# VH-VL binders against Vacuolar protein-sorting-associated protein 25 (vps25): the designs that were tried, part 28

Target 1, 194 residues: Vacuolar protein-sorting-associated protein 25 (vps25), of Dictyostelium discoideum (Social amoeba) (q55gd9)
Amino acid sequence: MSNQVFQFPPYYHKEPFFTIQPILNTRKKQFQMWQDLILQYCRYYKIYELDINESIKSNSVLFNNEKINRKLSREALKSIIDDIIENGFAEWVDKEKEKEKEKDKDNNNNNRVLIMWRKPDEWASLIYKWVADCGLLNTVLTVWEIQNGDDSKKQEFHQLNTTILMKSLKVLEKQSKCQTFSQDENVGVKFFSI
Short names: E, the ipSAE of ESMFold2; O, the ipSAE of OpenDDE; V2, 0.75 times the mean of E and O plus 0.25 times the DockQ between their complexes.

## First folded at step 19 (VH-VL; framework fv_pozelimab)

Design x5 (from w4 with heavy chain E99W; at its last look DockQ between E and O 0.86; V2 from the best seeds 0.84)
Fold by ESMFold2, look of step 19:
Structure x5 (fold): chain C 194 residues (1-194), chain A 124 residues (1-124), chain B 107 residues (1-107)
Amino acid sequence: as target 1 above (194 residues)
Amino acid sequence: QVQLQESGPGLVKPSETLSLTCTVSGGSISWYYWTWIRQPPGKGLEWIGYIYYKGETEYNPSLKSRATISVDTSKNQFSLKLSSVTAADTAVYYCAREWIYKNPHGWSDAFDIWGQGTLVTVSS
Amino acid sequence: AIQMTQSPSSLSASVGDRVTITCRASQGIRNYLGWYQQKPGKAPKLLIYAASSLQSGVPSRFAGRGSGTDFTLTISSLQPEDFATYYCLQDYDYPWTFGQGTKVEIK
């Protein structure tokens, strides 16, 4: 039989993994392990956004191990996500609300986070290679065709989050490998030979 | 049953680079921290450093300028290189797996699996 | 670095004896201390973690105690297979450091 669910790491079954560690060097390891787990879990299920409050409310299996009766608190999850953001693998979807609470350090409404298990420059390389391999250089594609079209169905960027896709196209545009343009309500992209 | 096996030259000339590989069998290198520890003959144990399977490292400050730990997940291996060796680097070198244990204050780390060790002698 | 000092450096004992080994940290390490047993020509083996918790498969005659700076390992009734060198290890702060060892020899 093939596995149809994400296989959790051995440390997911260790109770202390779910409690923020008091000594700094141990906490550094803990946060690296949570980052690794979160990014790999999200890659496995193609999850580009997490809702912190909903994850806690729904007892998401990522953060709640029912077998050992342990789950992350909201504060623990927020701290881990903040670290992932600082490392460049995530960002807040609504960044403006975050600044309104800087003195208080309490931002319960800053809640949705974009997960970037693959960074925009890496996505950019995959997209450009596919365009070249399919003979689509010097033609116009829509952003929709890249993320949702039949020709991209086998590619890892199929159904890629639009924010990440646009960041990835910006990387290519800066490299003179494509140019984006607006027509009506669509975004078109022309990819160039190098 | 996870097993660790050190391999590499048993004799290294002074000023050269000591290079060792630890092969993990019966389990995956993924998701763990992996450590090198050495023991000079007739003396105690010295922690050299660790690597997370994704590449993050920490080194004993006494060796940091000369030591490099690396991991190759495709071969299920991690390695130690120690440059500019002297007779003081003669030791049995162990690789070990680090694991998490419940501690009332949080988690405690310990080495639950060790390789058999390999003696490296620095001599001409 | 946190210095770990073991006492005694060696001792002689008979089968059935109660043996106590001490380990002292140069600063408080709460209970972030492990005990390891090493037989000649072999790798160390984990006995105790978190100062007092027994590793799976280790006989209950081994007991760890202590917190802060002062720790002990006790073997309540020494067996022939317990003649070995014992090391403490602090896992509180890097670099992790071992004590210099205590050799338990047959009398």
Scores: ipSAE 0.788, ipTM 0.908, lowest interface PAE 0.9, mean pLDDT 90
Fold by OpenDDE, look of step 19:
Structure x5 (fold): chain C 194 residues (1-194), chain A 124 residues (1-124), chain B 107 residues (1-107)
Amino acid sequence: as target 1 above (194 residues)
Amino acid sequence: QVQLQESGPGLVKPSETLSLTCTVSGGSISWYYWTWIRQPPGKGLEWIGYIYYKGETEYNPSLKSRATISVDTSKNQFSLKLSSVTAADTAVYYCAREWIYKNPHGWSDAFDIWGQGTLVTVSS
Amino acid sequence: AIQMTQSPSSLSASVGDRVTITCRASQGIRNYLGWYQQKPGKAPKLLIYAASSLQSGVPSRFAGRGSGTDFTLTISSLQPEDFATYYCLQDYDYPWTFGQGTKVEIK
């Protein structure tokens, strides 16, 4: 995590930004801005999952601006998240995974969301390029090595969420650029030269 | 302080593509909506379209088929291309920054910073 | 597209005069209207937003009023620097549209 504090955009300090706009075209802009802010914030702090209820309850600085005394309602945040999902930059976390987490009070509603500031195909391209650049084509790597290995430490996908990584690898499989297989308690990946 | 400056050819032939660039100085292009507006000589103002610094665009339906707005964040610039130009496209072209203002019903959009404008003449 | 009609197209006035410009929208736009001032050879300048809110740095002699379809810009006491062309702009719906302009000239 960068020791530097995230710099919020200028519109973060505008009161109307925190109220869902009634005009459709203005709302579209608003939601684009929120999407951008959320994705940039998550990218900066390497946040891959958000809990809507926790974010509201804890008065997350992302959704609560104390300087102007404005905050998003839960309903507003959910609407924004729905839009981000529609645009392909987020997914709801499976309810089964939520049930395993003791702190999720609202088991009946979608509350946790996977955030993807890059789409799986973009991650796939970055990973494949890295493998190629490192001369690791036609070799076998583990998912763990991709996420946590020293060789990937300078890469943006270092410590990438496992769900996102697996989605990205599936993209590469469809392109015949890799094959995944089970290897003990981990997943192995063989990357192919095309 | 943020300043905008239009640049490009002042003369374009009919049927060719008009190409202009707006350079932002004194501040970052990031986090803002940027707009193109034109004004034919002795006439009123016409909104062309906007671009968000991430690439999202909206165009005037009257120009949508011919207008393309793009952004280069690395150069702190955004551009306008207008294809198949005619004499009717002769105008002073302005770039402007769009900003949010408080409104009792929500927010209002307005242009708070303008370039000085550049005249583009379409002539054979 | 929403049509904005300004009146008059031009007017002559003297320093110290009260000047009123009107703008009418073809449909209701609530208070989503701005006013701009343009001097010859210069870019437009924002004066009023949200129908009646004065932009920072704009003199108090400028005032915007109205809602729905009818709007007015008033200059309470015209100054020498106020001779210019004024435009209304609706930001209610795309495409954003300007009035045809009102030229304020010296009498």
Scores: ipSAE 0.883, ipTM 0.956, lowest interface PAE 0.5, mean pLDDT 94
ESMFold2 (binder alone), look of step 19: mean pLDDT 92; pTM 0.940

## First folded at step 20 (VH-VL; framework fv_pozelimab)

Design y1 (from u1 with heavy chain E98Y; at its last look DockQ between E and O 0.02; V2 from the best seeds 0.00; counts 0 for: pae O 7.2 > 2, placed apart)
Fold by OpenDDE, look of step 20:
Structure y1 (fold): chain C 194 residues (1-194), chain A 124 residues (1-124), chain B 107 residues (1-107)
Amino acid sequence: as target 1 above (194 residues)
Amino acid sequence: QVQLQESGPGLVKPSETLSLTCTVSGGSISWYYWTWIRQPPGKGLEWIGYIYYKGETEYNPSLKSRATISVDTSKNQFSLKLSSVTAADTAVYYCARYEIYKNPHGWSDAFDIWGQGTLVTVSS
Amino acid sequence: AIQMTQSPSSLSASVGDRVTITCRASQGIRNYLGWYQQKPGKAPKLLIYAASSLQSGVPSRFAGRGSGTDFTLTISSLQPEDFATYYCLQDYNYPWTFGQGTKVEIK
């Protein structure tokens, strides 16, 4: 992880950015700006999941600007997240997986969200291109190798969230570019030359 | 309780400018954007445009070239001017408040308060 | 402009009947849909906002459902005061547009 600190955009330092705007067009722009910021931030730090409650409670620098003494409310953040979901850049994490983690029963509402600064089809394209470039077509790779292998270390999808990766592989399967199969405790993927 | 009341001439000649005023009572114009909507006799509703109390406006493209909405916070009023009117502009004109609501799925808006409407007839 | 197609244009019903009105958007409008009731000679009245949220003071027999492109307004048990014209409104994108209206008449 680069020891470099994420540089926030200028609008992050403006007070109105942290207050839901009352005018629809302005609000839409505001939400778009938040989407961009959240996706950029998550991309920079390779954050694939956000916990709304934790983000608020921990005073995440993403949603709490101490310099201007402004913070997003949980409701505001949730609204923004909902918009991001509608735009296809996020999805709620399944409750079944949440049951295994901290029981923060805040009102039976989804609290964890999967962030996708790239959509599965985009990831799919990147992965396939990499496989092709490496001469690995018609070979079998494991999901782990794609995520954690030395060969993928310089790729943007290195350490990609498993859920997102699997979604991306499904896209490729639909395109007849790969086939997934179970291999021991892992998933194997055979990529095909077109 | 906030109330809206339209006022203006009920008769306008063709090619002239229709001018209406909406007076807000029982509350402030602040924090809302205010809308004009019209309804030709026996027909449906058409959104004309809105103005935020700070002056920002949006218009229906069908009327943008002719419609001007303004606000006077000191008088707690907002107005509509529609230039170059024709018989097609004959309608009941409503002013309405557009309020923002928080809902489980985010933010949404609606016309929650309406004036009684005023009929404007375009005739020679 | 987003087109709102409302159906039916008119219907006849009796007191106590279940009435369903549909509104379809030409494109996705999420939940940015409102339902309004208009009686003759009166201004429209807000019934439902955000597709499914009941406006304060509106009877619970009114219900809105839907998201995206397909929306419904349901009156579970029609009352005498419910005979009116109903309109859907999208405010997702400019220009804001109304459906053509549905006139609910006495059978």
Scores: ipSAE 0.015, ipTM 0.607, lowest interface PAE 7.2, mean pLDDT 90
Fold by ESMFold2, look of step 20:
Structure y1 (fold): chain C 194 residues (1-194), chain A 124 residues (1-124), chain B 107 residues (1-107)
Amino acid sequence: as target 1 above (194 residues)
Amino acid sequence: QVQLQESGPGLVKPSETLSLTCTVSGGSISWYYWTWIRQPPGKGLEWIGYIYYKGETEYNPSLKSRATISVDTSKNQFSLKLSSVTAADTAVYYCARYEIYKNPHGWSDAFDIWGQGTLVTVSS
Amino acid sequence: AIQMTQSPSSLSASVGDRVTITCRASQGIRNYLGWYQQKPGKAPKLLIYAASSLQSGVPSRFAGRGSGTDFTLTISSLQPEDFATYYCLQDYNYPWTFGQGTKVEIK
């Protein structure tokens, strides 16, 4: 609902949550809590991508708690994101932006992050079940119909990010449950019975 | 006003599995770490392990091969299973909440809420 | 595992006495130390967290001190409800470990 507000966890209001903790066992819990918060926030608002520089510049409420005057530094946020990527819940989008060695400023080419608060294999299962339940096995659908069609309006994957959807279809292709193909500027997919 | 209540059978036969459930009331299980701790009669306290409400666990190495902690957020509950029990597993079993960042201005943590405890006896 | 040694194992005291219990860690644990009170037949109750921070609702006669390896719990004027067993707990590293307990009894 457009007027509903995400309810932040109690630890979001704790100052040390916003400072990378020096003790390893403490930091592991801190990073787990940040991963959980980021994934739940993004799930709530159906956010599939984060822009790190824009989030910091705009003082995004996810990473900046004005009530206690604490925010993540860019370095802290990048460290947390790297951990989320290592755990398989995110990936860098802009890895191949500049085809040169080092650059001046933040010579890190990684800024935009794909957030996978549900992993592609889980999305794959939901999509396949829906196709089967609707009697659409052995027919051709477009990727757009899965994301945005009238028949998918009540499904969890309605308006799913295209990159994540394609990753999910790849999972099904490896399982021989579908085949994708190009048509004009569209992508079609045929789902198979097993 | 968060309260914890242990439940489960009080008598378990040797080699069987001890199974306990902790019900959280007066608050949500979400966003916290949940813990099992035991105390043999007349002895001290032993930490068994914890679970984050999203499923991540940590166990005492002495019990890791036999202990499983799980969580069911829809029931606001978490559970302990301890397999292959012996008389040495006879104890009062407590569930507890482990609060991180208890002090808002500095690092702190503690077991701030405990269940009443339930005695489990392992006997033939 | 980090061993927590409490001293004394038991003591007898009168109402109004000042009581000090010590807890020593086998290695440095910074301030990752809690103090818990347990009465017979009851669950432990948190008194002190982060070595020196008083839990809400706990009387100010309880005070914790220390950092690193050596910690103390002091009860400045013992009350009838304070006769109990006291445990320290380290949560610096896994496994989390309790001291063996200190029983405070009525003289």
Scores: ipSAE 0.498, ipTM 0.779, lowest interface PAE 2.3, mean pLDDT 89
ESMFold2 (binder alone), look of step 20: mean pLDDT 91; pTM 0.938

Design y2 (from u1 with heavy chain E99H; at its last look DockQ between E and O 0.82; V2 from the best seeds 0.82)
Fold by OpenDDE, look of step 20:
Structure y2 (fold): chain C 194 residues (1-194), chain A 124 residues (1-124), chain B 107 residues (1-107)
Amino acid sequence: as target 1 above (194 residues)
Amino acid sequence: QVQLQESGPGLVKPSETLSLTCTVSGGSISWYYWTWIRQPPGKGLEWIGYIYYKGETEYNPSLKSRATISVDTSKNQFSLKLSSVTAADTAVYYCAREHIYKNPHGWSDAFDIWGQGTLVTVSS
Amino acid sequence: AIQMTQSPSSLSASVGDRVTITCRASQGIRNYLGWYQQKPGKAPKLLIYAASSLQSGVPSRFAGRGSGTDFTLTISSLQPEDFATYYCLQDYNYPWTFGQGTKVEIK
């Protein structure tokens, strides 16, 4: 996580930004702006999952601007998240994974969302390029090495969420650029030169 | 302070494509909606369309088939292309920044910063 | 598209005069109306947003009123620098549309 403070956009300091706009076209813009803000914020701090309930309860600075005394409602946030999902930049986390976490009162509803400021194909391209640039084509890497290795430390996909990473690798597999396989308690990846 | 400046050819032939660029200085193009507006000589103002710095656009239906707005964040610029121009497209073209203002019913959109405008004449 | 009709198209006034410009929308636009001032050879300048909110730096002699379909811009005491063309703009729905303008000329 960057030790620097995320710089919020100017519209973050506008009161109406935190209230769902009644006019459809304005709401569209609003949702677009929120999508951008959420994605940029998550990108900045490398946040790959959001808990809607937690975000609201904890008064996350992303959704609660204390300076202007405005906060997104849970319903508003959910609506925004739904839009982000529709646009392909998020997906709900599987309920099975939610069962392992603290039972919030709203356990019956989708509450956790995977945030993808880049789509899997974009990540795939970045990863492949990195592998190529490093001269690691036709070698085997582990998912862990991609995520946590020293060589990837300066890459945007460093510490990438495993779910997203696996999705990205699947994209590369479809392109015949890599093959994944089980390796002990980890996943190995062989990247191919094309 | 943020300033906008239009640039491009002042003369375009009929049926050709008008191409203009708006350069943003004194601030980042990020986080804003940017707009093109035109004004034929001696006439009123016409909204052409907007682009969000991430690339999302909306166009005036009257120009949608011919207008393309694009953005280059690396250059802090956004551009307008208008294809198949005619004499009716002769106008001063303005780029502007859209700003959100508080409204009792929501928010109001307004253009708080404008370029100086650039005259584009369509003539053979 | 929402049509905005301004009246009058032009008017002559003297310094110190009270000037009123009207803008009518073809449908209800609530208070989603802005007013702009344009001087010859210059870009428009935002004066009023949300029908009645004064833009920062704009003199208090400018006032916007109205809601729904009928709106007014009033200059309480016309100053020499106020001779210009004024436009209303609806931001209620796309496409955004301007009034045809009102030219305020010196008498």
Scores: ipSAE 0.878, ipTM 0.952, lowest interface PAE 0.6, mean pLDDT 94
Fold by ESMFold2, look of step 20:
Structure y2 (fold): chain C 194 residues (1-194), chain A 124 residues (1-124), chain B 107 residues (1-107)
Amino acid sequence: as target 1 above (194 residues)
Amino acid sequence: QVQLQESGPGLVKPSETLSLTCTVSGGSISWYYWTWIRQPPGKGLEWIGYIYYKGETEYNPSLKSRATISVDTSKNQFSLKLSSVTAADTAVYYCAREHIYKNPHGWSDAFDIWGQGTLVTVSS
Amino acid sequence: AIQMTQSPSSLSASVGDRVTITCRASQGIRNYLGWYQQKPGKAPKLLIYAASSLQSGVPSRFAGRGSGTDFTLTISSLQPEDFATYYCLQDYNYPWTFGQGTKVEIK
């Protein structure tokens, strides 16, 4: 049997960790600790996207510690996520609606967040190396084949989130290492020798 | 048992850089804030600053222009460099671990584990 | 920076005496205050956190009180092992600052 469970840090078991701290210097520390925890948890379980409402409703163990009967409020989690986004490790998936911004109802639109616990340029390097090692330079692959194909089944990017994969391919395009194109519901990519 | 041990030269010439390392044993440096504190012989304690194991720092403004705290998680160590030292920097230097305690207003930090301290003398 | 002022700077007392050490902050720090004991040649040891909460393993003869700007540490029945210097520390705002210390000597 596998005994593989994420080991939470000691501070996850401290009750005050789950309440936004009133002292600004402590809050800065708290937000750094939450960012670190969220990124490491998502890396461990290969989670690329969080749904804030679902995480709260389902009592996700990341944000709900049953042993001490403490959980983040939705407002606290959103504040922490906003900070992670500002630091460049996450971004909203949902588009803000123009009318709801104008109606001062913006707080209902941000729910799904992309978590970038490994950066797109690091993914790009892994993908390019695989293509080169398999002798596939100067051929056309589909994005689906990279993400879901049998030939990528052993690679760390197998089943990678599509948005992160496209960001990673864009990194390679800027380096002149590939070019993407659209073809019949599919996105193709050709990788180049350099 | 988590233990902290300071190491580094005990004598530093004026204008040079004081360099100390704190080695964490019996536990991991990960997930904690780590702090340097100093005490001139026969005098009180002065907080120098902290580092989170991922690299975030905070410094006493009185020392910020001269102090650098760093961490090497692969060696389970964190360090202090203090540049342009003078005789006023002669002190016992302690490393310490911060611990979170419940406070009715939120959380309190306190130093639950200290190194034994190392005397650094600044003289010609 | 928040200044922490302890009094007295030193005192002497007999075994069994009740002693009280005070610590005043230059501004309100709610209850973000710790007390530390330091014996000669040793690192400080945490006694009290959050103004009044006793650290594990610390004898119940130690008690902390106070909030805001005025704090006390009381040793209800002084023991020979309590010969030490005592420091308060505020953890309300950076830089964290210690009081100048109170040396307790036992006759």
Scores: ipSAE 0.747, ipTM 0.890, lowest interface PAE 1.0, mean pLDDT 90
ESMFold2 (binder alone), look of step 20: mean pLDDT 93; pTM 0.951

Design y3 (from u1 with heavy chain N103T; at its last look DockQ between E and O 0.82; V2 from the best seeds 0.83)
Fold by ESMFold2, look of step 20:
Structure y3 (fold): chain C 194 residues (1-194), chain A 124 residues (1-124), chain B 107 residues (1-107)
Amino acid sequence: as target 1 above (194 residues)
Amino acid sequence: QVQLQESGPGLVKPSETLSLTCTVSGGSISWYYWTWIRQPPGKGLEWIGYIYYKGETEYNPSLKSRATISVDTSKNQFSLKLSSVTAADTAVYYCAREEIYKTPHGWSDAFDIWGQGTLVTVSS
Amino acid sequence: AIQMTQSPSSLSASVGDRVTITCRASQGIRNYLGWYQQKPGKAPKLLIYAASSLQSGVPSRFAGRGSGTDFTLTISSLQPEDFATYYCLQDYNYPWTFGQGTKVEIK
C-alpha cells in the first residue's frame, strides 16, 4: 500500500555538501540545507530520534551517499545537530546523561537526539483540536489512548514519540487547557473547555 | 529543463511599489536558493538578495529597508517587492538560480540559470 | 561590502588575439570568484566558477587564474562570438558584488 521512498534533494548529490565549509556564509547555507533535509527525512519516515554513533556506524543513507562516495563525519554531523538544536528543532536526550557512565570526564558523550520537525506547541494545537472535535473535553484520557488508541489512528500524532507528546501536553497545561496526573502506571490527562 | 521567466508591470510611478514575479518551469522551486539581480541601463549588475524556497532571505544592505523577496511553492514562483521607488530604480531585473559547484576548497556558488530579464522604468 | 574592481573598462581586440581581463577584490576572497559573459539584450552566462574552474559547455580558450585579491580571465584566441561584456562576481561574503564590467569590442 505504501511503496514510496523519500526523494532526496539535488544538493544531496553534490560532493561538498558532505564537508563542513570553512566560510561562514557558505556554512550558514549548508547548515540550513542539512536542517531542511534532516527534518523532512525524519518526518517522512516518522523518525523522532537519531543515534549519531549508530547512524555513522551503519552508513545511514541520510548521511552517506554511496553513489558519490561521500558521507558526513561524526564531527560534522554533531556540528549540524548542534545548529538544529540552537534553532529549536532538536534536543539532546537527557536520559543518556543520567544512565551512562563516562569513561573520560573531558569527552562529550551526547549521542541521541530528539528530532522535532513539528514543535511541541504545534502538536499541542493538533491534539487539543482533536479532543474538542471528538467531544472528549472534560473527560480523562491516558497518554496511551492519545498516542495509540483506535480513535487517534487518523491523526498525525498517532504513535508520536512519548517525550514530544509530554512536552506538548505541558504546553497545554501552561495554557490551562489540560492537567496531567498519575493513573494506574500510566499518565492520565483531562482536557478543559475554554 | 528548468527555465525562469520574470513578469510584472514595465512602468512604475515614483514613490510606488515595484512588484515582480519569477515563474520557474521545467523543474521545482524546492531545495534551491533563488536570487534577484538588477542592471540599470548601460550599467553593471547589482545583487539584490536571495530567498531559500522555505522562506529564509538575505538582502543587499543598500536595499534592505525597501526590498521584500517572497516565495510561493504552490505556484512554483518567487517574487520581489521594492517600495518607494525613484528613477534610480530603473533597471532590467533578472531572477536567477544558485547552484553548488565542487572546487578545490569544497563549495562554490554560482548563478547557473537566469531569466530573460524585464525592464522596469520608474517615471511620472 | 567587498569592492570588485575590473580593468580595463573596455578594450579593442581582433579575432585570434590573446585577451586578459583583471579583477581585484578589496579584501582576500580566497578563490570565491566567478566570471560571467553578457551579450547585449541577454542575461549573463556563467563561464568560470571558483576562480579557475570551467563551466560545462564553455570552450577551453577561456581560463581563469588567481586567488586572494587578484584574478584574471584570459581568452587565448579570441573568436567572433567572444565580443561581449565580462563581469567578475565574488561569492565570499554578503552582499555578493560584481565588478563594473569589461567590454571587449571588435577592433
Scores: ipSAE 0.791, ipTM 0.905, lowest interface PAE 0.8, mean pLDDT 90
Fold by OpenDDE, look of step 20:
Structure y3 (fold): chain C 194 residues (1-194), chain A 124 residues (1-124), chain B 107 residues (1-107)
Amino acid sequence: as target 1 above (194 residues)
Amino acid sequence: QVQLQESGPGLVKPSETLSLTCTVSGGSISWYYWTWIRQPPGKGLEWIGYIYYKGETEYNPSLKSRATISVDTSKNQFSLKLSSVTAADTAVYYCAREEIYKTPHGWSDAFDIWGQGTLVTVSS
Amino acid sequence: AIQMTQSPSSLSASVGDRVTITCRASQGIRNYLGWYQQKPGKAPKLLIYAASSLQSGVPSRFAGRGSGTDFTLTISSLQPEDFATYYCLQDYNYPWTFGQGTKVEIK
């Protein structure tokens, strides 16, 4: 884990940044900025899922700036997340999956969100390029090898969230660049040269 | 300290595309909104549009159909293209950095850093 | 678009004079107004943001006031370096719009 600490943007230290702006155009800008910050932060630390309640409760540095004594409210964060989802950079985690991971205090509300600082098609491109560069076209790889293999250690998609990875592979399938199949307890992927 | 510098041709023919680049030095283009503003000779200031370093843009409706602002983070630059120029587009063009300021009711935006400006003349 | 009307368009004053420039918005813009100073051949310089907040490094003789539709920039004692054109800018709504400017000239 890189001992490096994420460098927050200058606006992170602006008090109004933590209060939903009343003016529509300013709010739009604010939400763009939050989206960028959240995505960059998650990218930096390889965070693929956020729990809204936990983030607020734990006083995550992402949403709580102690230096200026400002913190996003849950409602504000949820609103921001909704916007991020609308923009295609996040998805709510399935409730059934949530039950397996953490008991959500509020079973009625979505609380966990999948964060995608890259869209599946972008990941797909990166993965395919890597496969090609490695001379692995027309070979079979496992999802695990893509995620955890030594050869992918230097790639941004190393340890990529499985859900995101599968979405990405589906994109490639649609492009006839790969085919996924079940292989034992794992998923195999055959990449094609086109 | 952060400095901005406009660059591009000072002369553009009518109907052609005006192209300018703003180079940011002394700091990163990241995390900021960047703006183009122009000023015809002897006249007032007109806001053209902004770009966030990630690429999101907003344009003045008066110029939206002709203006394109882009950013190149690798070069620490952002650019303006204005198509189908006429004599009315003759102006000093400024690039500026947008900064956020605290207010009692939210935040206010202002341009805290400006380039020196570059004159672009539209003439045959 | 929100129209910003400055008054006067120009004025003549002497060093030491109190100068007041007004800016009127065509609609309420709360305190989302900035003041800029521009000298000939130079880029504008931010003086005041949020209607009344003084930008860092700007002399205290500059003061902004107002909210809603009517705003004022006051120079309490005009200095030689203050002869310039001043612009108000609303940042309430896009497109952002400037006043037409007020030229402060030496008498």
Scores: ipSAE 0.876, ipTM 0.950, lowest interface PAE 0.5, mean pLDDT 94
ESMFold2 (binder alone), look of step 20: mean pLDDT 93; pTM 0.953

